# Ledger of designs, part 14: VH-VL binders against Transcription termination factor MTEF1, chloroplastic (MTERF1)

Target 1, 262 residues: Transcription termination factor MTEF1, chloroplastic (MTERF1), of Arabidopsis thaliana (Mouse-ear cress) (q84x53)
Amino acid sequence: AGETSDTGILFREKLIYLQDLNVDPHKALRVNPSLRSAPISSVVSVETLLSSTGLSRPAVGRILDMFPDLLTSDPESEILPVLRFLSNEISISEQDIPKSISRCPRLLISSVDYQLRPALTFLKTLGFVGRDTITSRNTVLLVSNVERTLIPKIEYLEEGLGFTREEVAKMVVRSPALLTYSVDNNLVPKVEFFIEEMRGDVKELKRFPQYFSFSLERKIKPRHRLLKEHGILMPLSEMLKVSDGQFNHWLLELRLRSAERR
Key: E = the ipSAE of ESMFold2; O = the ipSAE of OpenDDE; V2 = 0.75 times the mean of E and O plus 0.25 times the DockQ between their complexes.

## First folded at step 2 (VH-VL)

Design U19 (framework fv_umesolerbart)
Fold by ESMFold2-Fast, scan of step 2:
Order: C-alpha cells, then sequence, then structure tokens
Structure U19 (fold): chain C 262 residues (1-262), chain A 123 residues (1-123), chain B 107 residues (1-107)
C-alpha cells in the first residue's frame, strides 16, 4: 500500500483528482481495486477522451462515478471502439454523440463485439433498417442482452397475443419502446384489460402497438369507461392519441350523431 | 438539453398574492403535462397542481383549491401558478416538474424538475 | 386521496450493505409508482418509474419491485453518494401523493 513516499504522494494526488470530478474515491477503489496501482495519467486519458466528445466535466464525472471500471480502461482498446461504433456503424453525428452517451451511459461499458454489435444484428433481423434504423433516441436497445432481455419480451408478445415472430417484429419496429417495458408491470396488465374489460380483438394491438405506451389508469381505463357508458366504439388510435380536449369534443360529436339518428 | 427554470418566489404577508413562472427549453413543451410540487422547509414533497399538455385538464390539491390557478402558454413555453390568499402554511420551495402526457415508456412521469423558487409567507 | 406510507423514516447502513426501503399505498395503484432521490439543497431526481423500471442513467444497484399496495426500493451495495432522502409517489389518480420519505444515512 502507499507510504509517505513518492508512491504515497501519487496515490493521494489520484484521490484529489477523483474528488475534483465528483467521483467517490472510496467507492471507486472498492469497485475497481486496480485503481490503487494505476497511474494518474491513465485516469486523465479516460477523462480527456470522454470530454473530447463534447460531454461536460460534471457529466464525465457522473459517468465515471457510476462506472469506476472506466477509470482504468484503455481509451484506445475499450472506449474508443464504442465511440467509433456509434459514429461508423450506427451513423450518429459527432454533435449527437454526447446526447447518445448521456441518454445511455451504459454504452461506454458495453462490449462492441459481445453486446452492442450482436444486439444491433438482432435488431436488424427484427426490421430496424433503413428509415427505421437505430438512432441516438434508440441506443438503449443496444445495451439490452439479446438472450436474457430482448428475446423473452418478444416471446411474451408471441405467446400472450398469439402472434408470429414476424408480426411481433413489425410491432416493435413501429413502437420500439415495447422492448423497454416491464412484462409483469406494463405489458401483462394492459393486455389483460384490453382482452377482459375492453373485449378487444388482439389483432388491433398488432395494428396499433403504441397502445402499450399509454397509462392504463390515467388514459386507457378512463376513456374506455366514458365510451362504454355512451355505447360508443372507436379504434384505439382515435381513443388514445388525442388530447383530453380533442377526446371530449369527439365524444360530443359522436353523441350528437347518435341523437340525430333517433 | 431539457431545462426548467422557476421564478417569482418572494417574501409575502398572509393574504397576499404571488405569480410563479416556469420557463421551459430544450424540448417540445406543448407535448408534456406539467405539475407544480412544493416542499416546506425541512419537510416532504407535496403535489400542488396538474395541467395537461393542451391546458384542457386541470387538477389541484384540496389545500390550494380556490386560491391557486395553474395555467400555461405553449407559444411562450411557460407554466404559471397564480397564488392568492396566501397562508403561512404555503411557505415552501415550489418546483416545476415535467410529466409525459401520453407516452409513458420513454421517461419517468416527473422526469425533469426545476431548481425551485422559495415562497415565504410571514408577517 | 391515496395515502403513501414509507418505512423506516430513517435507515442507517454501512457502505457496501444492502438497503431496503418500503412504500405502502392505502389502495391499489397498480404499477403507477415512482421513486425519487433528493440530496440536501437539491431538487428531487428521478430513479424508478412504473414500480420497477430504472430511469436512464440510474446505476444498476437501484431496483424497484412490487405492485398494487406494497412496493420496495432496494440499493444492493450502498455507496457514499447514496446518502439522501428517498420518496415514493403514486400517479394512479389525482391528487398525486408522495410518501413521507426515508432518510438513508451511511454509518
Amino acid sequence: as target 1 above (262 residues)
Amino acid sequence: EVQLVESGGDLVQPGGSLRLSCAASGFTFSSYSMNWVRQAPGKGLEWVSFISSSGSTIYYADSVKGRFTISRDNAKKSLYLQMTSLRAEDTAVYYCAREMDWYEGSDLYFDYWGQGTLVTVSS
Amino acid sequence: EIVMTQSPATLSVSPGERATLSCRASQSVGSNLAWYQQKPGQAPRRLIYGASTRATGIPARFSGSGSGTEFTLTISSLQSEDFAIYYCQQYDEWPYTFGGGTKVEIK
């Protein structure tokens, strides 16, 4: 361990540098023990690379505090490949790289060869190509494990809705957020309400997968109740995509048409 | 970059009035519902009011109903809280908070908060 | 109104230990529950929404669980920066309501 020698002085300078970045040195050392012997120049080189992308110093510090293993990462072999992957394979513009990282810091600790590229390849098989390609808004999908996270969600939609893989793929391309939702806490309750209370045809969910993006308690249930009380049927898209004011106006128009028919 | 900046907090006597403002930038303000949340010194969070993205739906906490009025100007990207008949128990830091109106999968319901503006009601 | 009750009011734990925070609703809120972290002098920061979905940029050591009336926030390996007050909030119906908060203190 460090002594009151040159090595002890260098170690203390390293701790001060981390504190200046708002990185907790004790946590960093516990999570990444190799930091104890790493030269400060290595830590500085990581911070310099991340700052060169356009990230603010506080943002860099937060990322390093969140993922202390980055502090001893080789910038050339471990971080730069991620940045190049975003620029060259995803085609994110230089000015949007900081946004991509800020929206999904986990990209920086994700292996290009074992996580990001396999995920991209899998997403491309689902139809994330051309106009539907992955952008800075969808990079969160790249850090999800294909086998443990993405495939189980797709399998739930197949088994829960009785759809083919090709049909589910079209749904997730149209509503990528589906792959980020909790099966138990988001998808299941909304499917059950749609089938049991709304008596809906699951084929409509294939046509309007954005259904899963709406609040069950604040949007879906209240609007369904109003329509049911007035004996009115309408497509999910007309029911859910409009503002509360537009929905109320639409409801009044439908009630007026009903009155004219009498 | 999403930013919410509150202003208008001041020292005011009981029975007085204040108008709080929240200036939004870095996002499409008209696509989001907005909320006011307050926190008395040393105490917990208390929800105050909600306004939908279009301004058509408004709700208030019972403690402020009839005294406070929430409004928004989507063209100016601003949220307002008009406070009247102020009481000592209205003393708090008032936060402006963004809520996703109809797309719940991309963000938390109160995903961005302003820094807060302090309202002190005292004689 | 839906009353949100958090327990314990104060939790003292050693760094590296697991912290478990509870939040109870007086009636079912489904999964319409969020968790926020607030450090002294700062605005609240989002952590969890939909009871279990981690917000972008939130460390993996934070996890939420539960549905209906019983919810838990777990910090698997408490770090020094986790010293804060944590609030749960239901957004199932108006008025929106917050728990009283749990103050996490590092021993």
Scores: ipSAE 0.000, ipTM 0.371, lowest interface PAE 15.8, mean pLDDT 84

## First folded at step 3 (VH-VL; framework fv_bermekimab)

Design K17a (from K17 with light chain N92D; at its last look DockQ between E and O 0.00; V2 from the best seeds 0.00; counts 0 for: pae E 24.3 > 2, placed apart)
Fold by OpenDDE, look of step 3:
Structure K17a (fold): chain C 262 residues (1-262), chain A 122 residues (1-122), chain B 107 residues (1-107)
Amino acid sequence: as target 1 above (262 residues)
Amino acid sequence: QVQLVESGGGVVQPGRSLRLSCTASGFTFSSYGVHWVRQAPGKGLEWVAAISYDGSNKYYAESVKGRFTISRDNSKNILFLQMDSLRLEDTAVYYCARDMYEWLDTGYFDYWGQGTLVTFSS
Amino acid sequence: DIQMTQSPSSVSASVGDRVTITCRASQSISDWLAWYQQKPGKAPKLLIYAASSLQSGVPSRFSGSGSGSDFTLTISSLQPEDFATYYCQQYDSFPLTFGGGTKVEHK
């Protein structure tokens, strides 16, 4: 009778602790059934390691809520290897480690041997080396599946757009975000619009791969329409890099000039 | 007042080279794309070449590609057309023309020079 | 390359007449079309851009219409100073190309 009472008390204490971390205990227990029998020290040890990287407690809580399996992970054998990988193999600075984890918490639940390192190896072949190495801003690429996610994008750029491997490599290094965009929902529609409606030269996309980072519906199409009304051609970079306010101001000035000449 | 003045035309032998110049005044030359357009005697207009405001982009008609070179000196407000390996079919009045708007490739022209004639000796 | 075909090559008209010149592109060029007027011994003068936009200083009797591949320049009431050659020009893509021209002559 005493042991059962103690067990219940300890369990409740653990739940309270999770709540204090802003981790949903119901979700956590559902996703990670092992958590029910795990000691509170398991949770504390994981929190301690994550906090030691510089993460705030709210950030730690968010991460643990997202991935409840971490609550019963072994810090030394399961989490620390990821941190060491980021530090030693990616050369992420100590200051940027918490940023990397915060931006891409999935890193912590990814296998170094089966996911992160293979991804890095592939990315290196694309030119992510030296000054162009992976940074805290694009660590999401490390958790991307090489065969299912990265390669198809490369193939589209090569086969779909007719770019060489070397050209594609340069593009993705200049704009790593390219490798995060959906082929069907982002790249294809934007390419089609550029070629068919804007009558652009596909080669310009090599020079300005950031084109794909801009909204087709909210920025590219509207600005193109306005430029078209004035019979104006301009490079993509000039068209898209300026703010909406700057762009509109420029157009207004252009219209005023035209009116004054009449 | 916006002015474009072509020079350098004359009588030339086939296979020889000639360099045309266009001097701009009355506007900020370095802010505009500029073009060469030619017109054979009694014939229509033919676009020849274009250069962006900063000289970073150059465009050529197929008929002159590999033979003509467009360039500019923004410090002197001068547009050039280096014509090599000249042919009889290159006989024309050569006009320099300005793009309509600053900093943009408009592809149509609001100001033209008076033209300079290039002909061939028999 | 985009080919521009103008018609007619010449037209005889009198002062006060309505004159219509057509230009056809070999492919769709949207509204990336300009019209020029050229008088003998002179450089061309821009009349219309974006297929229908009148250039500053050009009389209102000039108008442009069309989109895609078919375009029209109209002079509503021909004036003595309008006898000249007219050219269409596409600026959809390089190389830039002109129509063959239309000479408007005295009847």
Scores: ipSAE 0.000, ipTM 0.488, lowest interface PAE 15.8, mean pLDDT 91
Fold by ESMFold2, look of step 3:
Structure K17a (fold): chain C 262 residues (1-262), chain A 122 residues (1-122), chain B 107 residues (1-107)
Amino acid sequence: as target 1 above (262 residues)
Amino acid sequence: QVQLVESGGGVVQPGRSLRLSCTASGFTFSSYGVHWVRQAPGKGLEWVAAISYDGSNKYYAESVKGRFTISRDNSKNILFLQMDSLRLEDTAVYYCARDMYEWLDTGYFDYWGQGTLVTFSS
Amino acid sequence: DIQMTQSPSSVSASVGDRVTITCRASQSISDWLAWYQQKPGKAPKLLIYAASSLQSGVPSRFSGSGSGSDFTLTISSLQPEDFATYYCQQYDSFPLTFGGGTKVEHK
């Protein structure tokens, strides 16, 4: 009869199903209003496809809770093409497909033709080829928009720091996480602190791009303040790469070495 | 922050009436079912009554059916419990509680008020 | 009406102990069961819904299990803030009903 309702017993059945998957029904209905009218069989077909990749039921539930729009997606026309892209164009093995999905569930809601393949093509121009090709471990780069996200980050590294395109490409291939950082909320504040407060040489950022992975407030600023207070100069990698225990040990060692030379 | 504040409790005489209210803030009150739950001093929790988000459905525990009336004013974000023909067995702290989900009468509660005490003189 | 029988009525425990509380429904309620914690002078707090789903902000030392008519709340390693009274509550059908409570006391 085509009877469907988000009230009464039919809605209770959807609620039970979502709760059984550990999907928050309130969030799911708010994010995806079409879920109210969706037959339960369509929702189950999405779980069935995702489970067939080797994902555990808890992992499927987590993914659907993160992206409730998937609950009303057509598996054959909207999800399966992504799986084929990962298998055929990225060449991810059958056993690694669920790992790639778990690491980046957003792949499942991304257009192959308008998002994933254009991103892959652009990344290849930077040098993500051969030995350095995209793998199951860094497919997150494929969900970034080329014009709105990837290009602005490349341009900031070129223009804002004075690096050549070749230098930026090498930095990014060596440290792909650079393409995940916000220009305005990460790169700029950390560069400004490095240049203005730490009086650093920007070429050190080229050699140690991992600088951008450390918390400005919890690690960079506190360690810089402590070194400045004691009059100690330390290479960026020594300052940041080590645990708090090792940092304090090195600080003590450097203070002792300074006292011995007097 | 979701907040529920009960008021209207006090000391009454058996057979009299009392009206409790619960003022809601920090959420869209008109989207949620709400409940009254009571707890006699030193005793466990007892569900009393529920009203759906739009007031179209009302539910009562057998012990209060015919004596208590639940109602709501969605324009003022207030839940009410009209308590008639009060008995000594109605002595309790009365809590208002929000049903977990919008537009549902699921029957479990994510937010509770701090309660209002109803007791008897004599 | 669905009767909820909770046991034990109280338990004496020390910090670090594993505490197990059981709840039995007079008929099958599938997994339509919630657990609440209540401290003296305070309103109850939701811990678990759907028998085993942990409410946001509740420590992972709390877990729920069971289906049908027999349910368990477990505190894997009791902390000082966990001394309280715990209630189960079915929401399979109206009228909603609570268990009688289990008081977890310091030994």
Scores: ipSAE 0.000, ipTM 0.364, lowest interface PAE 24.3, mean pLDDT 86
ESMFold2 (binder alone), look of step 3: mean pLDDT 94; pTM 0.952

Design K17b (from K17 with heavy chain L104F; at its last look DockQ between E and O 0.06; V2 from the best seeds 0.00; counts 0 for: pae E 19.9 > 2, placed apart)
Fold by OpenDDE, look of step 3:
Structure K17b (fold): chain C 262 residues (1-262), chain A 122 residues (1-122), chain B 107 residues (1-107)
Amino acid sequence: as target 1 above (262 residues)
Amino acid sequence: QVQLVESGGGVVQPGRSLRLSCTASGFTFSSYGVHWVRQAPGKGLEWVAAISYDGSNKYYAESVKGRFTISRDNSKNILFLQMDSLRLEDTAVYYCARDMYEWFDTGYFDYWGQGTLVTFSS
Amino acid sequence: DIQMTQSPSSVSASVGDRVTITCRASQSISDWLAWYQQKPGKAPKLLIYAASSLQSGVPSRFSGSGSGSDFTLTISSLQPEDFATYYCQQYNSFPLTFGGGTKVEHK
């Protein structure tokens, strides 16, 4: 009877601790059943390690709520290797480690040997070396599956658009976000629109890979329609880099001039 | 009124260089894309080169690529065409022309200069 | 590159005649087409843009039609001042290209 009462008390303390950390205990217990029998010291040890990187307690809470499995992870064997990888192999500064983790918490639940390092190796082949190395801003690429996610995008750019590996490498280094976009839902539709509707030259996409970062429906199509109505050609860079305000101002001026001529 | 005045044409030897100028007046030159179009004697019109309003973009016909350089000085309202490695087939009247609308590359032209003739010595 | 083919290369006509000039693009250019008039010793003058839009100051006897690959310039009633050479020009993409021209001459 005494052991059961003690167990109950300890369990309640753990739940209170999770709540204080702003971790949903119900979600955590559902996602990570081992948490039920894990001592509170396990949770504290993980929090301590994450906090030691410079993460705020609220940030730690958010991460642990997002990935409840971390609550019962071994800090030394499961989390520390990731941190060391970021520091030693990616050369991310100590100051940028918490930024990297905050931007991509999935890093903490990724295998160094089976995911992060292979991804890095592949990315290096694409030109992510030296001054163009992976930074805290692009760590999401490290948690991307090479075969299922990255390679298909590269293949599309090469085979679909007829770019060389060297050209593609330059593109993705200039615009790493390209490797985060869906081929079917983002790249293909934008390319089709560019070629078929805008009658653009694919070479321009090599020069301005940032094209793919702009909304097709909210920015590219509307601006193109307006320019077309006025019989105007504009390089993608000029068309898309300017603010909506600047673009509208230019259009207004064009309309006014046109009206004056009539 | 809008005016474009070409200069710099003349008689030249093959392989030599020549620099054409086009002086603009009567409008905000820095707001418009401008072009060079040439016409061989008794022949049709041929687009040569274009430069955006701010000079950030330049376009060339394949026939002149690598030999001709288009540039502009917006502070002086002047368009330039540096022609290097001139060939007999470059014989033509060279016109400067303005894009119809400001700030954008329209690709068609509402104002033209009178042209300047480039010929070769026999 | 987009090739522009004009026909005919020359046409003999009289004052009052209806004159039709055709321009064909090697590929679709939508309505990104302009027409110019050029008189001897003078620079070209813009007549039509966007395939069918009349430039300011151009007489209404001039009209343009067409879309895609086939375009037409029409002078409904030829006037003495209309004897000149006419050019079509695409601005769908660089390089910009002109047709070969059509000379309208006195019959």
Scores: ipSAE 0.010, ipTM 0.485, lowest interface PAE 9.3, mean pLDDT 91
Fold by ESMFold2, look of step 3:
Structure K17b (fold): chain C 262 residues (1-262), chain A 122 residues (1-122), chain B 107 residues (1-107)
Amino acid sequence: as target 1 above (262 residues)
Amino acid sequence: QVQLVESGGGVVQPGRSLRLSCTASGFTFSSYGVHWVRQAPGKGLEWVAAISYDGSNKYYAESVKGRFTISRDNSKNILFLQMDSLRLEDTAVYYCARDMYEWFDTGYFDYWGQGTLVTFSS
Amino acid sequence: DIQMTQSPSSVSASVGDRVTITCRASQSISDWLAWYQQKPGKAPKLLIYAASSLQSGVPSRFSGSGSGSDFTLTISSLQPEDFATYYCQQYNSFPLTFGGGTKVEHK
């Protein structure tokens, strides 16, 4: 059954094709052993479909290297339904489809019926509708499991921080990245530092949920230490929204103004 | 400790101008937003104007927009309210008030001055 | 503009009484509400911010509750120094607006 596509000459042609596409052929065969018996015409048809979206050949290669199972996918039954979902149900423009795929290639290996549509339906209940609907920039939310991933993050923000469902919904619609952060590895450590070390009011996190987008070790802790060392109280938004250069400039200006007043 | 002292109030004629001052001490004035709030005799509180810590943002109540100008001199720790085209309905005690947090316009006030009265002679 | 409506306009009470004052916003202001106390001839004093957070130095007999459009200030056991006028104030958006005040007076 794999005799014609697994023979010496035809197999070498497939390996050369993958290398020209910048797909690591050893990794691809290890991850997707059925690639060995797949005809090269089948593999080319996958590239052809992905390129038809407007993806560059290097981008197609990166996607296929990341998800080698796509190399043996049926374009019509396994990939095209995802593309139609993005264009018709999410209403992403033809110009933005390749950008959405490049940002989240896992869309292409996700079931529309069992993953993408259920996630979209849940996100709509939070207020991702109308002008606040899912865009090409946040389609990564669609690959998150509703019950095991999205709901626990919503529940942590409600129960762990004492916010109402309505408040949490508004927070995540305004800052969708909140739904991408790990509860255990991001939200919890940052809340603990804010409350225990910064002695902050948790309601400020409602006003500035972008707090969770900043590195705890590289930005939050160092800036807090500098402000504490100099006795300066600063709102989270002003503390964190600015570059390191602007923050150091503000700190210097505050110290100079303080010295001038003495 | 923290102190805000208003001055410049008095009896004026309608249609004239008056400049109120608020002198700050006991805190880093240049890091706080500051506001003017007024209270007509026997009446409630009315917010008038706000200016951000560096003077870059200014906000006004609709009742004073175009007639009043808020400003600050951070080198002298003084807040100003220039009141032009004064009307009888501007009769009030005028308070200066400090915004709660450094650098941010929160819109509520932890310290207030004792106020300066503006009234009219007809 | 967000209209703030306080009730009642006045309360007659005795030392030791529980006093409640309500404040309603004309639209949702989440929890961006402050309460102030003002005694005759004096400047206002901040009691509560963020609807329920007690300002430093304010006695624990004061508490605030509510979110959205309906808010309550409670004095659990009125003391002689609590006879004053109380104002709510929203800081959800400019222009900042105050309620009309509630005078708590000695019976």
Scores: ipSAE 0.000, ipTM 0.380, lowest interface PAE 19.9, mean pLDDT 86
ESMFold2 (binder alone), look of step 3: mean pLDDT 94; pTM 0.955

Design K17c (from K17 with heavy chain L104I; at its last look DockQ between E and O 0.01; V2 from the best seeds 0.00; counts 0 for: pae E 19.7 > 2, placed apart)
Fold by ESMFold2, look of step 3:
Structure K17c (fold): chain C 262 residues (1-262), chain A 122 residues (1-122), chain B 107 residues (1-107)
Amino acid sequence: as target 1 above (262 residues)
Amino acid sequence: QVQLVESGGGVVQPGRSLRLSCTASGFTFSSYGVHWVRQAPGKGLEWVAAISYDGSNKYYAESVKGRFTISRDNSKNILFLQMDSLRLEDTAVYYCARDMYEWIDTGYFDYWGQGTLVTFSS
Amino acid sequence: DIQMTQSPSSVSASVGDRVTITCRASQSISDWLAWYQQKPGKAPKLLIYAASSLQSGVPSRFSGSGSGSDFTLTISSLQPEDFATYYCQQYNSFPLTFGGGTKVEHK
């Protein structure tokens, strides 16, 4: 570590380098105090590795600002294994690697052995294999803990909604975003509202899992309230697919038709 | 109004090539998976190919693998089917069909085009 | 591949009749089944998805039932506009496959 000394000139060079990358130096030092003693050459080697994947310099800066611990990571032992996992075990093309990283930078700070590979193994048991394998589009699933995150979501869909494991597996393979939603803060409240207030059939949730992608407070509840006020029944897909402006315009037209028929 | 309009069908000779197009309007084309489904005269429906909303996944029926190529141009709202090495058994009306949901491939279709006929001079 | 066997191939019926069409999958497909209506020279129209869910704008005289491998489409009281060919289609797995069709025609 020869030139790792923290001097006024060398320290300022690191701060200027970080500022040129649009990395907040105050945050970076707070989150990663080891950066103070790290040589600038080690920080540059991290940028060099990330850039070699095809990431733009602004994208590298955003990633490093988000995860300042990367600034002192060893590229060969801590970052490259993730890149090799994505290319060799997920089989993401060289052109798609930077897209996957940009969409989910957390991949770069995840253990291959204790996080990424266990998640991949579990997802394969659900049917993420062959033509339905993980792609650069859904690598975010790989950063989800199997025991604390993925399994509870599967169990909720099985036990809480009464679906078979086969049905749940097909649901999540067709709608991978379903595995990104919190059970307690998303799935449960939305199911409870659908069953209790909307008096819906839970089987419709299996057929339209996108229900869980819509805001409960900003879209689901307000639109249900308006439909109920006007005595209108409609499937979830029709209720939720349109913009607020289109929905409100349609309701105004129905209210005008009702007034005209009087 | 959601519309899908196929074009490019016609009378061809076996072994030749043909390119079908499907122009989409009235919806956000780039958020939906789209499929080709065909129907031989007097016969039933046969699924041919599918492409995901961003083009990252492509699927083919075994009968057309290696001969047909599905593609899309999301900037122009067009779905394509490049049909090479055409055979007499490819005689059909070809429909383009929209997968039911945004961002998700379900495999059933809420909107269909009116179809374009591919036949052979034999 | 999952084969879909649809029966009967044709039905002669009068307006007001109850019409039943069956569809059998060669292996379990849970409820991943759709029904389509097709009139001559026209594209198919989705009637039922998930075996029993009615598509928006489809009259309530149409209903679907079944799960696993045996499925039924029922028209409770046939109307003049219901003379058409009906297809079932599984979407459990690729390749997507259709039944052979059932033509409902006037007596």
Scores: ipSAE 0.000, ipTM 0.416, lowest interface PAE 19.7, mean pLDDT 86
Fold by OpenDDE, look of step 3:
Structure K17c (fold): chain C 262 residues (1-262), chain A 122 residues (1-122), chain B 107 residues (1-107)
Amino acid sequence: as target 1 above (262 residues)
Amino acid sequence: QVQLVESGGGVVQPGRSLRLSCTASGFTFSSYGVHWVRQAPGKGLEWVAAISYDGSNKYYAESVKGRFTISRDNSKNILFLQMDSLRLEDTAVYYCARDMYEWIDTGYFDYWGQGTLVTFSS
Amino acid sequence: DIQMTQSPSSVSASVGDRVTITCRASQSISDWLAWYQQKPGKAPKLLIYAASSLQSGVPSRFSGSGSGSDFTLTISSLQPEDFATYYCQQYNSFPLTFGGGTKVEHK
């Protein structure tokens, strides 16, 4: 009778601790059944390690709520290797580690050997080395599936657009976000518009891969329409890098000049 | 305080275009996925489109695919829905909604706007 | 696409009553289910996520249960402010889909 009472008390204490971390205990127990029998010290040890990176307690709580399996992970054998990988192999600074984790918490539940390192190896083949190495801003690429996510994008650029591997490598290094964009929802529509409506040369996309970062409907199409109405051609970079205000101002000036000539 | 405010709704003719906006405040807009959900008068909720925190991924309902475009300007904390080739069945209150957590697409929503109504002229 | 079938479409109840709403998915969605409350002229409000997790600020009289394909929202003791329409929503995969809704009205 005493042992059952103690177990119940300890369990309740653990639930209260999770709630204090803003971790949903019900979700956590469903997703991670082993949590039921795990000591509260397990949770505390994980929190302590994550907090030591500079993460705020609310951030830690959010991460643990997102990935309840971390609550019973071994900090030394399961979490620390990821942190060391980021520090030693990616050369992420101590200050940027919490940023990296916050941006991509999935890093913490990813295998170094089976996911992160292989992804890095692949990315290195694309030119992500030296000054162009992976940073805290694009660590999402490390948790991307090489075969299912990254390679199809590369293939589209190569086979779909006719670019060489070398050309594609240069593009993605200049614009790493390319590897995060959906082929069907982003790359294809923008390419189609560029070729079919803008009558652009695909080679220009090699020189300005940032084209794919701009909204097709909000920026690319409207600006193109306006330029087309005026019979104006300009490089993509000039067309898209300027703010809406700057673009409109420039267009107004052109209109005024045209009116003066009439 | 987290706030989402929709605008741009109104009366439109079939086949025309309309652009909706959702202005976000009270949170780091650039860190969250956001969605459009619509509700026809007296009907249920229908998910329309989603966009990831950085705009890298976009998702659409089949009913609007090819006609609607979701986009965002993180520098201005604004979500957009460009609606082209509008149909009578697009009549609805359009809500913008925020994903529950930062940086990931959760697919369920903790904050909603008040909605903006899109209707058609006879 | 995953279809969400919600039942009943409407229920008449009195204050203090136990109200049960069910939602069935056309395929297994694990526990990727949310429940919303919507009052007339207002935006939906999140009540429950992960099938059974209560959103912060939501009264404990609300509870969710279920996994796989069958889910239930329960109001243990209906309060005057609970008269509204309720929706289930799956977020297992895109496209996201909602149930048809259940209107809880005065008996």
Scores: ipSAE 0.012, ipTM 0.470, lowest interface PAE 9.1, mean pLDDT 91
ESMFold2 (binder alone), look of step 3: mean pLDDT 94; pTM 0.955

